# Miniprotein binders against b1l550: the designs that were tried, part 165

Target 1, 279 residues: b1l550
Amino acid sequence: MRLPEELLERARDIHSEAPSHRIKLDRVGSFGLKVPVEFKGFLLLAEADVWVSLPEGRRGVDLSRQVEAIYELSNPPKDPFSLCREAAISLLEKLNYADSSGVSIRFDAPLQDGESLKYYGVEISSIASDEIINKIRVEILGMTACPCTAELIRAYKSSEIAATHTQRSLGILEVSTKAEHPDPDKLASIIERAMSSPLRTYTKRPDEGGLVIRSLSNARLAEDVVREMIHLFLEEFGHLPEDTHILAAVRSMESVHMHDIYAERSFSLDEIRKEISSH
Below, E stands for the ipSAE of ESMFold2; O stands for the ipSAE of OpenDDE; V2 stands for 0.75 times the mean of E and O plus 0.25 times the DockQ between their complexes.

## First folded at step 13 (miniprotein)

Design oa1 (at its last fold request DockQ between E and O 0.97; V2 from the best seeds 0.82)
Fold by OpenDDE base, fold request of step 14:
Formats: sequence, C-alpha cells, structure tokens
Structure oa1 (fold): chain B 279 residues (1-279), chain A 94 residues (1-94)
Amino acid sequence: as target 1 above (279 residues)
Amino acid sequence: GEIRITVEIEKDGRRIRFMYVITSPEKFEKILEEIERIIRMFGADRIRITVEASSEEEAERLADEFRELAERLGYDEIEVTREGNRFTVEAERE
C-alpha cells in the first residue's frame, strides 16, 4: 500500500530538524551495498559502504541521496578506483551540510594463473574533505618454507635439498596516499614475489614437484617476507608522495603449529627511506 | 617520466584538493577524463590544475591539454603560469 503523496506535504522533515543532543557525527551512511564494477575485463559485484559526516544541528542524513550517488556513477559499470574517488566527491556535492565523506569498496580480483584463474582480496576507500586520501588493501595467499627447519635437517642428513615444513601464508599490503590508488595487480605481484612460491590453482605432478623444490630452495621466514615486500614496494612505488603510509604484513599458517606466525611493519615512505639510507 | 597532477576545485567557498602521480603516458588520458567528470559533476566555479613533468616541454604540452579542457568546460578566464617544469592552469567561470 503506497501512502498518498499528499501526506508528504503534511509530514515534518525529520532529517532537517534539530537533534535532541547537538553532537556532530563522523560517519553516517549505508553499509553493505552491492554495486557492479568493471575490472580487467571482468564484471564483478562488489560490496560498498558510503557515508558522510553530520553536523551537530541536523538530526539525520538524507540516506537515499547517498545511495543514488554511487549507483548513478555505477551505471554503466566502471573501474572501482575511479568510482570510489568520484563517489566520495559526489557525496560532498549532493550533501552540502557534510564536511567529509567516504566510500569503501570490497571485491575479489581475478588473477591469471596459466590457463586457470586465482584471486586476491581488494578493499579500497576514498575519504574526502578539503583533500582526498585514497587507501587500498591487497591480500593474497602464497607459500612459505621454513629456513630454520631446513637448516636443521641439512645438518642432520647432509642433503643438498633439505626437507622442511611448508604452509600457506597470507601477505598484506595496505597503502594510504594522496595520489590515486596504486595498481592492485602490482601490489599482488609484490606479495607473491616476496613469498617462497606462489600458489597454483592447478598443478600436474611434475609442476607440483617443481613448485615445492622452488619453495625449499627459497625458504623464507615471515620476517623475510615482510622485508622483501617492503623492498619490492620501494622499487615499484617509490614515486608516490613521501607522506604515503604503508602497512606490510604476513600471516603464516604454520603447518607444525596450531597457531599462526605474524609479522608487520607500518611506515611512511619518508621514514623508511631515512632508515635504509642510515645503513 | 613521472607526471604529477594536483587539482583544486572550488564551489561556493568549498575547496577540494586531489592528486595524481602518473608513470605511464597511457594513463594520462584516463586521468584527464576523470578530472573532467569530477569538474562537471562538482560544478566548480574555480579550478586550479598544476602539472609537473620531467621536462619543461612535456609539462607545457600537458598544461595545454588542461587549458583546452577549461575552454571546453566553458571557463571564461584562463591563466597559465610557469615555474620551471611546473605549469599551473587557473580558470574561473562567471
């Protein structure tokens, strides 16, 4: 049953009223929206959050306008990075009482693996006020081999290629910058190259054997992986603004333990350059 | 070469600044299109675009693209200034 439109003329605009308590809110919005995006020729359904700030003198946000803002920009589907930046600005334009806005978009990105596909996780955001800050988080699984156990077994059996425990490890790169979002495929590649070996969707026996041998020959601690990610990141993305902030992390699902091994480093480009130059 | 683009848009006293850093020439056209969409969507009365490149000649070429953009968008007053390999395009709409 649709209420008569005439009732809208009689109804108070609740959102524009003064609140009972005059307190500014940092974020008010719609979370868990589904929006179509185009990424590398794939049409994907992404999850999105949209929000704005609310001044102390306004009771509520026009939530319908927020939803309209992102869906207008999502038709036709476009790359999620442009969508994120444009939607953040659109929110400020449409909701002029807000002093800040934000958009977050989450999806699984396809990655070619020979004739098959694998994937990595992506979460991007854009926060707009007097400036725009863009953030991207990439997560991808790889394989690590433990160099400590390998060394012990080598010493015990005197073998050229020492056996060791291997496990899946989750690599994480999170970047916050005033520039546009860094290329997610490049970030995923950095993480994979920092591991002992990448994961493969499909392996034949000779290929599987080769993958394991590669891992054994390239054994890395969780600490090694993080340091390698940072090194490779500087080579690829050293051109970003100096105040760009990075989190590099790895969570290794150790096969000999019931718990995970975790390592991380948080830094700005300026800080890490100074650290490296001091040695 | 590296291209750094800083965009400032203003409407009714609200100012927003955002930046791009391009390392591949093919990305410039996409960024130009995005900037155009943003300016149109926002309805900016004033824009300031600064471009810095590896050479003066490249920066000038890129600045000309932004000047042309401002003209196409209907801005009446367009000024281009130079400082070394940095060019600034300022435009206002009545």
Scores: ipSAE 0.750, ipTM 0.913, lowest interface PAE 0.7, mean pLDDT 93
Fold by ESMFold2, fold request of step 14:
Structure oa1 (fold): chain B 279 residues (1-279), chain A 94 residues (1-94)
Amino acid sequence: as target 1 above (279 residues)
Amino acid sequence: GEIRITVEIEKDGRRIRFMYVITSPEKFEKILEEIERIIRMFGADRIRITVEASSEEEAERLADEFRELAERLGYDEIEVTREGNRFTVEAERE
């Protein structure tokens, strides 16, 4: 059923009224939207949230305009980073009473893995006001090999046994910057290279042996995985603005323990450079 | 080298500033297209684009490209100032 268009001339616009309680709100939005995006030739269904601030003098947000802002830009599907940044600005244009807006987009990113595919997690956001802050979080699994057990077994008198425990470890890089979003594939690559070995979707017998040998040869503490991630990040992204903020972390599902271990460091680019130069 | 682009757009007193740091020349054209889409979508009556190029020769070429961008967007009050590797395009319309 569709109501007569003529009613629009007589109905109050409830959203534009002043509220009885004049309290500003920081985030009013539409969450859990599904939007198509194009990433590296793949058409993906991403999850998106959109929001704006609401001043104390306005009763409600025009929620349909929020949905319009992102869906108008998502047809035809385009890269999620441009979509995120452009939608954040579109929200401020369409909802001119807001002093800030935000968009977040989440998807699983496909990654080439020999003749097959694997994936990693991506979440991006753009928050717009008098400036735009762009944030990206990448999560990818890799393999770590324990150097402590490896050294103990190496020191075993026979010395002919090369072994240690290995486990999946989840690597995390999160970057908040005024520049455009960093390339997620490069962030994922940094995480994988910091690990003892990457994970593969499948391997043949000789490749599996090589994978394990490489992990033993590159045994790393979780703490050193984080340090290596930071080192590799600075090599690739040291050009970003000095106030760019980074979180580097690893959660390792230690195969010989009932629990995980976790290591983390957050820093700004100018902070970490001062720290490194003091040593 | 790297190219740093700062864009300021303004409409009806609202000003938004955003930036790009381009290290890969293949990304430049997509970023230029994004900037053009943003300015057109926002309907800016005033823009200011500041670019720090990797060389004087690149700055000269890019200054022409951004002047052409402003012309394509329909701005009729366009001023370009350049010194060394850095230039600014300022444009206005009604």
Scores: ipSAE 0.781, ipTM 0.925, lowest interface PAE 1.0, mean pLDDT 91
ESMFold2, look of step 13: ipSAE 0.780; ipTM 0.924
ESMFold2 (binder alone), look of step 13: mean pLDDT 84; pTM 0.846
OpenDDE base, look of step 13: ipSAE 0.720; ipTM 0.898
ESMFold2, fold request of step 14: ipSAE 0.744, 0.752; ipTM 0.912, 0.916
ESMFold2 (binder alone), fold request of step 14: mean pLDDT 84, 84, 84; pTM 0.846, 0.844, 0.847
OpenDDE base, fold request of step 14: ipSAE 0.717, 0.720; ipTM 0.902, 0.904

Design oa10 (at its last look DockQ between E and O 0.97; V2 from the best seeds 0.78)
Fold by OpenDDE base, look of step 13:
Structure oa10 (fold): chain B 279 residues (1-279), chain A 94 residues (1-94)
Amino acid sequence: as target 1 above (279 residues)
Amino acid sequence: GEIRITVEIEKDGRRIRFMYVITSPEKFEKILEEIERIIRMFGADRIRITVEASSEEEARRLADKFRELAERLGYDEIEVTREGNRFTVEAERE
């Protein structure tokens, strides 16, 4: 039942009223929306958050207009990067009282793994004000082999390939830039290459053995993985603006311990370049 | 070569700046389409697009595409300026 339009005209616009306390809010919006996106030829259902700032003199945000903004741009489905940027700008246009807006889109990105698919987690965000800042977070699982245990075993058995414990490790790259979002597949590749070996969805026995041998041959500490990620990132994305901010991290789910090992570095491109050049 | 595109759009005194850095020329057309959509959606009264490329010739070619975009979008005053391998297209609507 739709309320008669006449009744709507008589109703007080609660959102436009002055609040009881004149305080600006940084983010007001709808979280957990579902929006279709096109990614690498796949139609995916992504989770989306949309928000805007609220000035001190306005009680509430027009939430329906926010939702409308992103869904208008989502039909037909498009790539999540352009959707994110366009939606952020659209929010500012539609909600003129806002001085900032933001959009975040999350989904599992398909990645070809031989004849099967694996995936990595991706969150794409854009924040708009006087400028647009684009953020992307990629998370992908890989495998690490411990070099410390390998060295102990090598010393004991004098083998060319020393046995060691292996574990799943979560690699994380988060990039915030004034440029467009970096390619998430490239970011995922950097993470995988920084680890001892990638994970595979489907392995035949010979392939599995090879994967383990590769891991053992590339034993790496969590610290090694992060440093390698940074190195590879600089090679691939060194062209980004110098004020681009990066978080490189790894969480190793240690197989011999009940706890995880975590390592990270946060840096800007200009900062890390200076650090490396000083050596 | 690397292409840097900076876009500034303005409506009723509100300015938004955003940029692209591309290493593949093939991505340019997609970016151009996005910029067009953004300008249309925002209803910009003024636009300033700066493109920098590895050569003057390439930058000029890309700038021409932005000029054409401004013309297509109905901007009346279009000015193109050059500084080395950087071209700036400024356009205004009456």
Scores: ipSAE 0.706, ipTM 0.893, lowest interface PAE 0.7, mean pLDDT 92
Fold by ESMFold2, look of step 13:
Structure oa10 (fold): chain B 279 residues (1-279), chain A 94 residues (1-94)
Amino acid sequence: as target 1 above (279 residues)
Amino acid sequence: GEIRITVEIEKDGRRIRFMYVITSPEKFEKILEEIERIIRMFGADRIRITVEASSEEEARRLADKFRELAERLGYDEIEVTREGNRFTVEAERE
């Protein structure tokens, strides 16, 4: 049953009142929204969070306007990166009492894999105030081959056996920048190229053999993969603002161990350039 | 060649600054469309768009697109200034 609209004239606007305790809140929002996005010709179901800051003198947030900011922009479905940035700005326009806003969007991105598809994880955000900070996190699985075991086996039989353990490894690149979000496919490509071999949706026998040989010929520690990701990232994205922050990481699900191996490096572009040039 | 676009929009004293750094010039038209949508949505009283490119000719060509945008959006106090390969389009409306 819809209540009479005339009640709006008699009811207090609870959200615009002062709170009992005048304390600023950093994030007040709607989380877990489902939004359609268009990514490279695919219509995908994404999950979004939207929020704004709330000043100490305001009791509540106009939640319907907050949700409106992203849903108005998502019909018709469009590129999730534009949606993210535009929604963050729309939040500040619609909720003028806030001094900052944020939007995050997460989805699985399709990636061409021969005649088939595979997917990788993407989470983006935009935080708006007097400036906008854009963040993207990409996660994709690859294959790693252990060089330590390969060397041990080589020494055992004087190179008669070319073998080592291989495993799935999760590569992670996370970028925070004042520029627009980097292309997620390029980030995924950097991660895959840093691995011993990519993973495939399926292979025919000759291709499977080639993939395994590639991984054995390109054996890498998790630490090597992280270093290679950084090298490749600098080649592709070294033009971004100097205060751009990056996290490069690998979690290797070691096939011969009961536990995973993890390696990580966080840096800004100006920091890593100084480090490299000092050697 | 790198193209750097900095946008500042203002409405009723609120100012928001954001930027794009392009290495692929084919992305410019999509960025132009996004900037137009943002300006319309925000209802900006004042805008300032700075374009910097590898050559003066390219920067001027891109800045002309932003001048045309400001005219199309109904700004009538439009000023374009130049510093080498950097052009700034400033516009205001009532």
Scores: ipSAE 0.729, ipTM 0.908, lowest interface PAE 1.2, mean pLDDT 90
ESMFold2 (binder alone), look of step 13: mean pLDDT 87; pTM 0.878

Design oa11 (at its last fold request DockQ between E and O 0.95; V2 from the best seeds 0.82)
Fold by OpenDDE base, fold request of step 14:
Structure oa11 (fold): chain B 279 residues (1-279), chain A 94 residues (1-94)
Amino acid sequence: as target 1 above (279 residues)
Amino acid sequence: GEIRVTVEIEKDGRRIRFMYVITSPEKLEKYLEEIERIIRMFGADRIRITVEASSEEEAERLADEFRELAERLGYDEIEVTREGNRFTVEAERE
């Protein structure tokens, strides 16, 4: 039953009223929206959050306008990075009482693996006020081999290629910058190259054997992986603004333990350059 | 070469700044289109676009493109200033 439109003329605009308590809110919005995006020729359904700040003198946000803002920009589907930045700006334009806005978009990105596909996780955001800050988080699984156990077994059996425990490890790169979002495929590649070996969706026996041998020959601690990610990141993205902030991390699901091994480093480009130059 | 583009848009006293660091021609074209969409969508009364490139010639070329963009978007007052390999396009519309 649709209420008569005439009732809208009689109804108070609740959102524009003064609140009972005059307190500014940092974020008010819609979370868990589904929006179509285009990424590398794939049409994907992404999860999105949209929000704005609310001044102390306004009771509520026009939530429908927020939803409209992102869906207008999502038709036709476009790349999620442009969508994120454009939607953040659109929110400020449409909701002029807000002093800040934000958009977050999450999806699984396809990655070619020979004749098959694998994937990595992506979460991006854009926060707009007097400036725009863009953030991207990339997560991808790889394989690590433990060099410590390998060394012990080598010493014990005197073998050229020492056996060791291997496990899946989750690599994480999170970047916050005043520039546009860094290329997610490049970030994923950095993480994979920092591991002992990448994961494969499909392996035949000879290929599987080769993958394991490669891992054994390239054994890395969780600490090694993080340091390698940082090194490779500087080579690929050293051109970003100096105040760009990075989190490099790895969570290794150690096969000999019931718990995970975790390592991380948080830094700005300026800080890490100074650290490296001091040695 | 690396190109840094800083865009400032203003409407009714609200100012927003955002930046691109461009390393490929493909990205350059994409971000030029994005900047145009943003300016149109926002309805800016004033825009300031700063371009910094590895060469003066490249920066000048890009500045000319942004001048043309401002003209196409209906801005009446357009000024281009130079400082070495940095060009700034300022435009206003009534």
Scores: ipSAE 0.793, ipTM 0.928, lowest interface PAE 0.6, mean pLDDT 93
Fold by ESMFold2, fold request of step 14:
Structure oa11 (fold): chain B 279 residues (1-279), chain A 94 residues (1-94)
Amino acid sequence: as target 1 above (279 residues)
Amino acid sequence: GEIRVTVEIEKDGRRIRFMYVITSPEKLEKYLEEIERIIRMFGADRIRITVEASSEEEAERLADEFRELAERLGYDEIEVTREGNRFTVEAERE
């Protein structure tokens, strides 16, 4: 049933009223939207959140305009990064009482893996006010091999046994910057290169043997995986604004333990350069 | 060589500043299209685009491109100032 349009002339505009408790709100939005995006030739169904700030003098947000802001920009589907940045600005245009807006978009990014595919997790956001802050978080699984156990086994049977425990490890890079979102494939590559070896969807026996040999030859502590991620990040993205903030982390599902190991470092480009130059 | 592009848009007293740090010519073309879409969608009455190019030759070429962008967007008052590798395009309409 569609109600008569003339009711708009008689009904109160609840959203534009002053609230009984004049308290500003930081995020009022629509969460869990499904939005089509185009990523490297793939049409994906991403999950999106949109929000705006609400001043103390305004009772409610026009939630239909929030949804309109992102959906009108997503037809036809386009790359999620442009969508995220453009939608954040569109929210401020459509909801002019807000002093800030935000958009988050989450999807699994496909990666070519030989003749097959694998994937990694991506979450991006854009927060707009008098400036725009863009954030990207990439999560990808890799393989790590324990160097401590490898050394113990080497000491037991030098050159006879090249062995240690291996496990999947989840690598995480999160970047917050005033510049456009960094390329997610480059972030995923940094994480994989910091690991002992990448994971494959499948391998044939000769390739699998090579992968295992690589992992044993590149055994790494979780702490050193994080350090390597930082080193590789600086080589690739050292040109970003100096106040760019990075979080580098790994969660390792240690095959010989009942629990996981976690290592993390957060920094700005300005801070890490000073730290490195002091040694 | 990297190109830094800073865009300021203004409509009805609201000002938004955003930027790009571009390391490849292919991405520059994509971001120019994105900038044009943003300005058109926002309906800005004033814009200011500041570009730090990687060379004087590149700055001269890009200054022409951004002037043309402002013209395509329908701005009547367009001013371009260039010194060395840096230029600013300011445009205004009613």
Scores: ipSAE 0.768, ipTM 0.921, lowest interface PAE 1.1, mean pLDDT 90
ESMFold2, look of step 13: ipSAE 0.755; ipTM 0.916
ESMFold2 (binder alone), look of step 13: mean pLDDT 84; pTM 0.839
OpenDDE base, look of step 13: ipSAE 0.762; ipTM 0.914
ESMFold2, fold request of step 14: ipSAE 0.767, 0.757; ipTM 0.920, 0.918
ESMFold2 (binder alone), fold request of step 14: mean pLDDT 84, 84, 84; pTM 0.840, 0.841, 0.845
OpenDDE base, fold request of step 14: ipSAE 0.777, 0.786; ipTM 0.923, 0.925

Design oa12 (at its last fold request DockQ between E and O 0.97; V2 from the best seeds 0.83)
Fold by OpenDDE base, fold request of step 14:
Structure oa12 (fold): chain B 279 residues (1-279), chain A 94 residues (1-94)
Amino acid sequence: as target 1 above (279 residues)
Amino acid sequence: GEIRVTVEIEKDGRRIRFMYVITSPEKLEKILEEIERIIKMFGATRIRITVEASSEEEAERLADEFRELAERLGYDEIEVTREGNRFTVEAERE
């Protein structure tokens, strides 16, 4: 049922009215939208959030315009990174009373694993004001083997390859930069390479044994994983602006405990370079 | 080599700055297309695009592409300036 258009002429514009309290809001928008995106030849349905700031003198945001902005840009489906950046700018153009805008897009990225498929989590955002800041968060599972337990068992049994507990570990790289979003596949690769071994969607018998042996031979603490992630990140993405901010983290779902082991480091590129150079 | 592209767009007193760091030809093409879409969508009356590359020749070629873009988009006042391996394209329209 559609109301007669003539009624619109009689209705006051509630959004444009002065609020009862003149207070600026940082974010007003629609959260949990579904938008189609194209990524590596896959058509994906991503989750998106869109928002703008609201000045103190305006009661509400035209939310319909926000939704229209992102859907206009998503037809036909395009890569989520350009969509994110373009939508943030579009929001500022369409909603001229806003001094800032933001877009967030979340999806699972496909990753080839032999003849099968695995995945990693992606969350990207673009925040626009007088400048645009792009953020990407990549999460991928790997496997870690504990070197401490391995050492204990080695000491006890005198084995060449000491048994140890292994577990799934979630690696996280979050990058905030004035440049475009870094390549998510490269970020995922860094995380996997920092682990004892990657996970496999399927394993044949010889492959499974090899995977475990590799993990045991490359046992790493959660702390080791984070440090390796940082090291590899600097090698691959050292060209990013010096004020680029990074969070490197790992959450190890320890198989011998009910709790997880967590390690992280937050840093800017300039900060970490100074730290490394001081040694 | 690494190419840094900084874009500033302006309309009705609103200015937005954003940048790209490009390391592959394929990425460059995509970014050029994106910049064009953004300029069109935003309806910028003024644009400033700065390109910094590993060589002067590369920067100049890119600057020429952005000049052509500005022309195609209907900008009538276009100025290109050079500082070493950095080129800046400034364009304005009514």
Scores: ipSAE 0.772, ipTM 0.921, lowest interface PAE 0.6, mean pLDDT 93
Fold by ESMFold2, fold request of step 14:
Structure oa12 (fold): chain B 279 residues (1-279), chain A 94 residues (1-94)
Amino acid sequence: as target 1 above (279 residues)
Amino acid sequence: GEIRVTVEIEKDGRRIRFMYVITSPEKLEKILEEIERIIKMFGATRIRITVEASSEEEAERLADEFRELAERLGYDEIEVTREGNRFTVEAERE
């Protein structure tokens, strides 16, 4: 059922009125949208949020225009990073009363793992005003092997026993920059390479043995995983603007403890370069 | 070599500036297409594109590409200035 179009000339445009309480709002939007995206040849169903600022003199946001801004750009499905940046600008064009806009897109990124797949978490955002700030957060699980326990067991049973506790560790890289979003696969690779070994969806016995040997030969403290992530990040992304902000973190679910270990460092590229060059 | 692209678009007093740092040639084509889509979608009446290319030859080639982009999008007044590896394309339309 579609109502007659002429009603538009008789009905008040509630959204364009001034509100009773003239208070600006920072984020008014549509959250939890399902948006198709294309990532590395995969069609994925991502979750998106869109919003704009609302000035004190405007009662409401044209919410249909918000949804239109991202869905028009998502058909046909395309690269989620371009979609994110383009939608943020489209929101400002479609909702000209807003001073700022934002888009976030979340999906599980597929990664080949032998004959199977594994996944890692990606969340991106673009905030637009007189400039655009792009953010990406990547989370991926890996394996860590404790070097302290490995050394104690080595000393106890020299060459007869090679063992230590191993556990899943969640590695996190979050990057905020004026440049386009960094490649999430490169961020995930940095995290995995910083750990003792990657996790696999499944293994056969020879492959499992190799994975365990790799983890023991690359035993690392959570603190050193974070340090290695930073080192590898700078090698790959040192070209980003100097005011780019990074968070590098590991949450290790220590298999012999009732609690987790967490290590984190936040920095700008300018800050960390000065720190490293002083050593 | 890396290419730094800064884009400024303007319509009805609203100005938005964004940038790219391109380190791979395959991403360059995709980024150029994105820039063209953004300019068209925003309906910019004024654009300013500043590029720091990796070589003087690349700067000359890219300056031609961005001039052609402005022409395809219907800009009437196009000014291109280049100094070494750096160029600026400014374009306006009514």
Scores: ipSAE 0.786, ipTM 0.926, lowest interface PAE 0.9, mean pLDDT 91
ESMFold2, look of step 13: ipSAE 0.780; ipTM 0.923
ESMFold2 (binder alone), look of step 13: mean pLDDT 85; pTM 0.849
OpenDDE base, look of step 13: ipSAE 0.746; ipTM 0.908
ESMFold2, fold request of step 14: ipSAE 0.766, 0.777; ipTM 0.918, 0.923
ESMFold2 (binder alone), fold request of step 14: mean pLDDT 85, 85, 85; pTM 0.849, 0.848, 0.847
OpenDDE base, fold request of step 14: ipSAE 0.732, 0.756; ipTM 0.909, 0.916

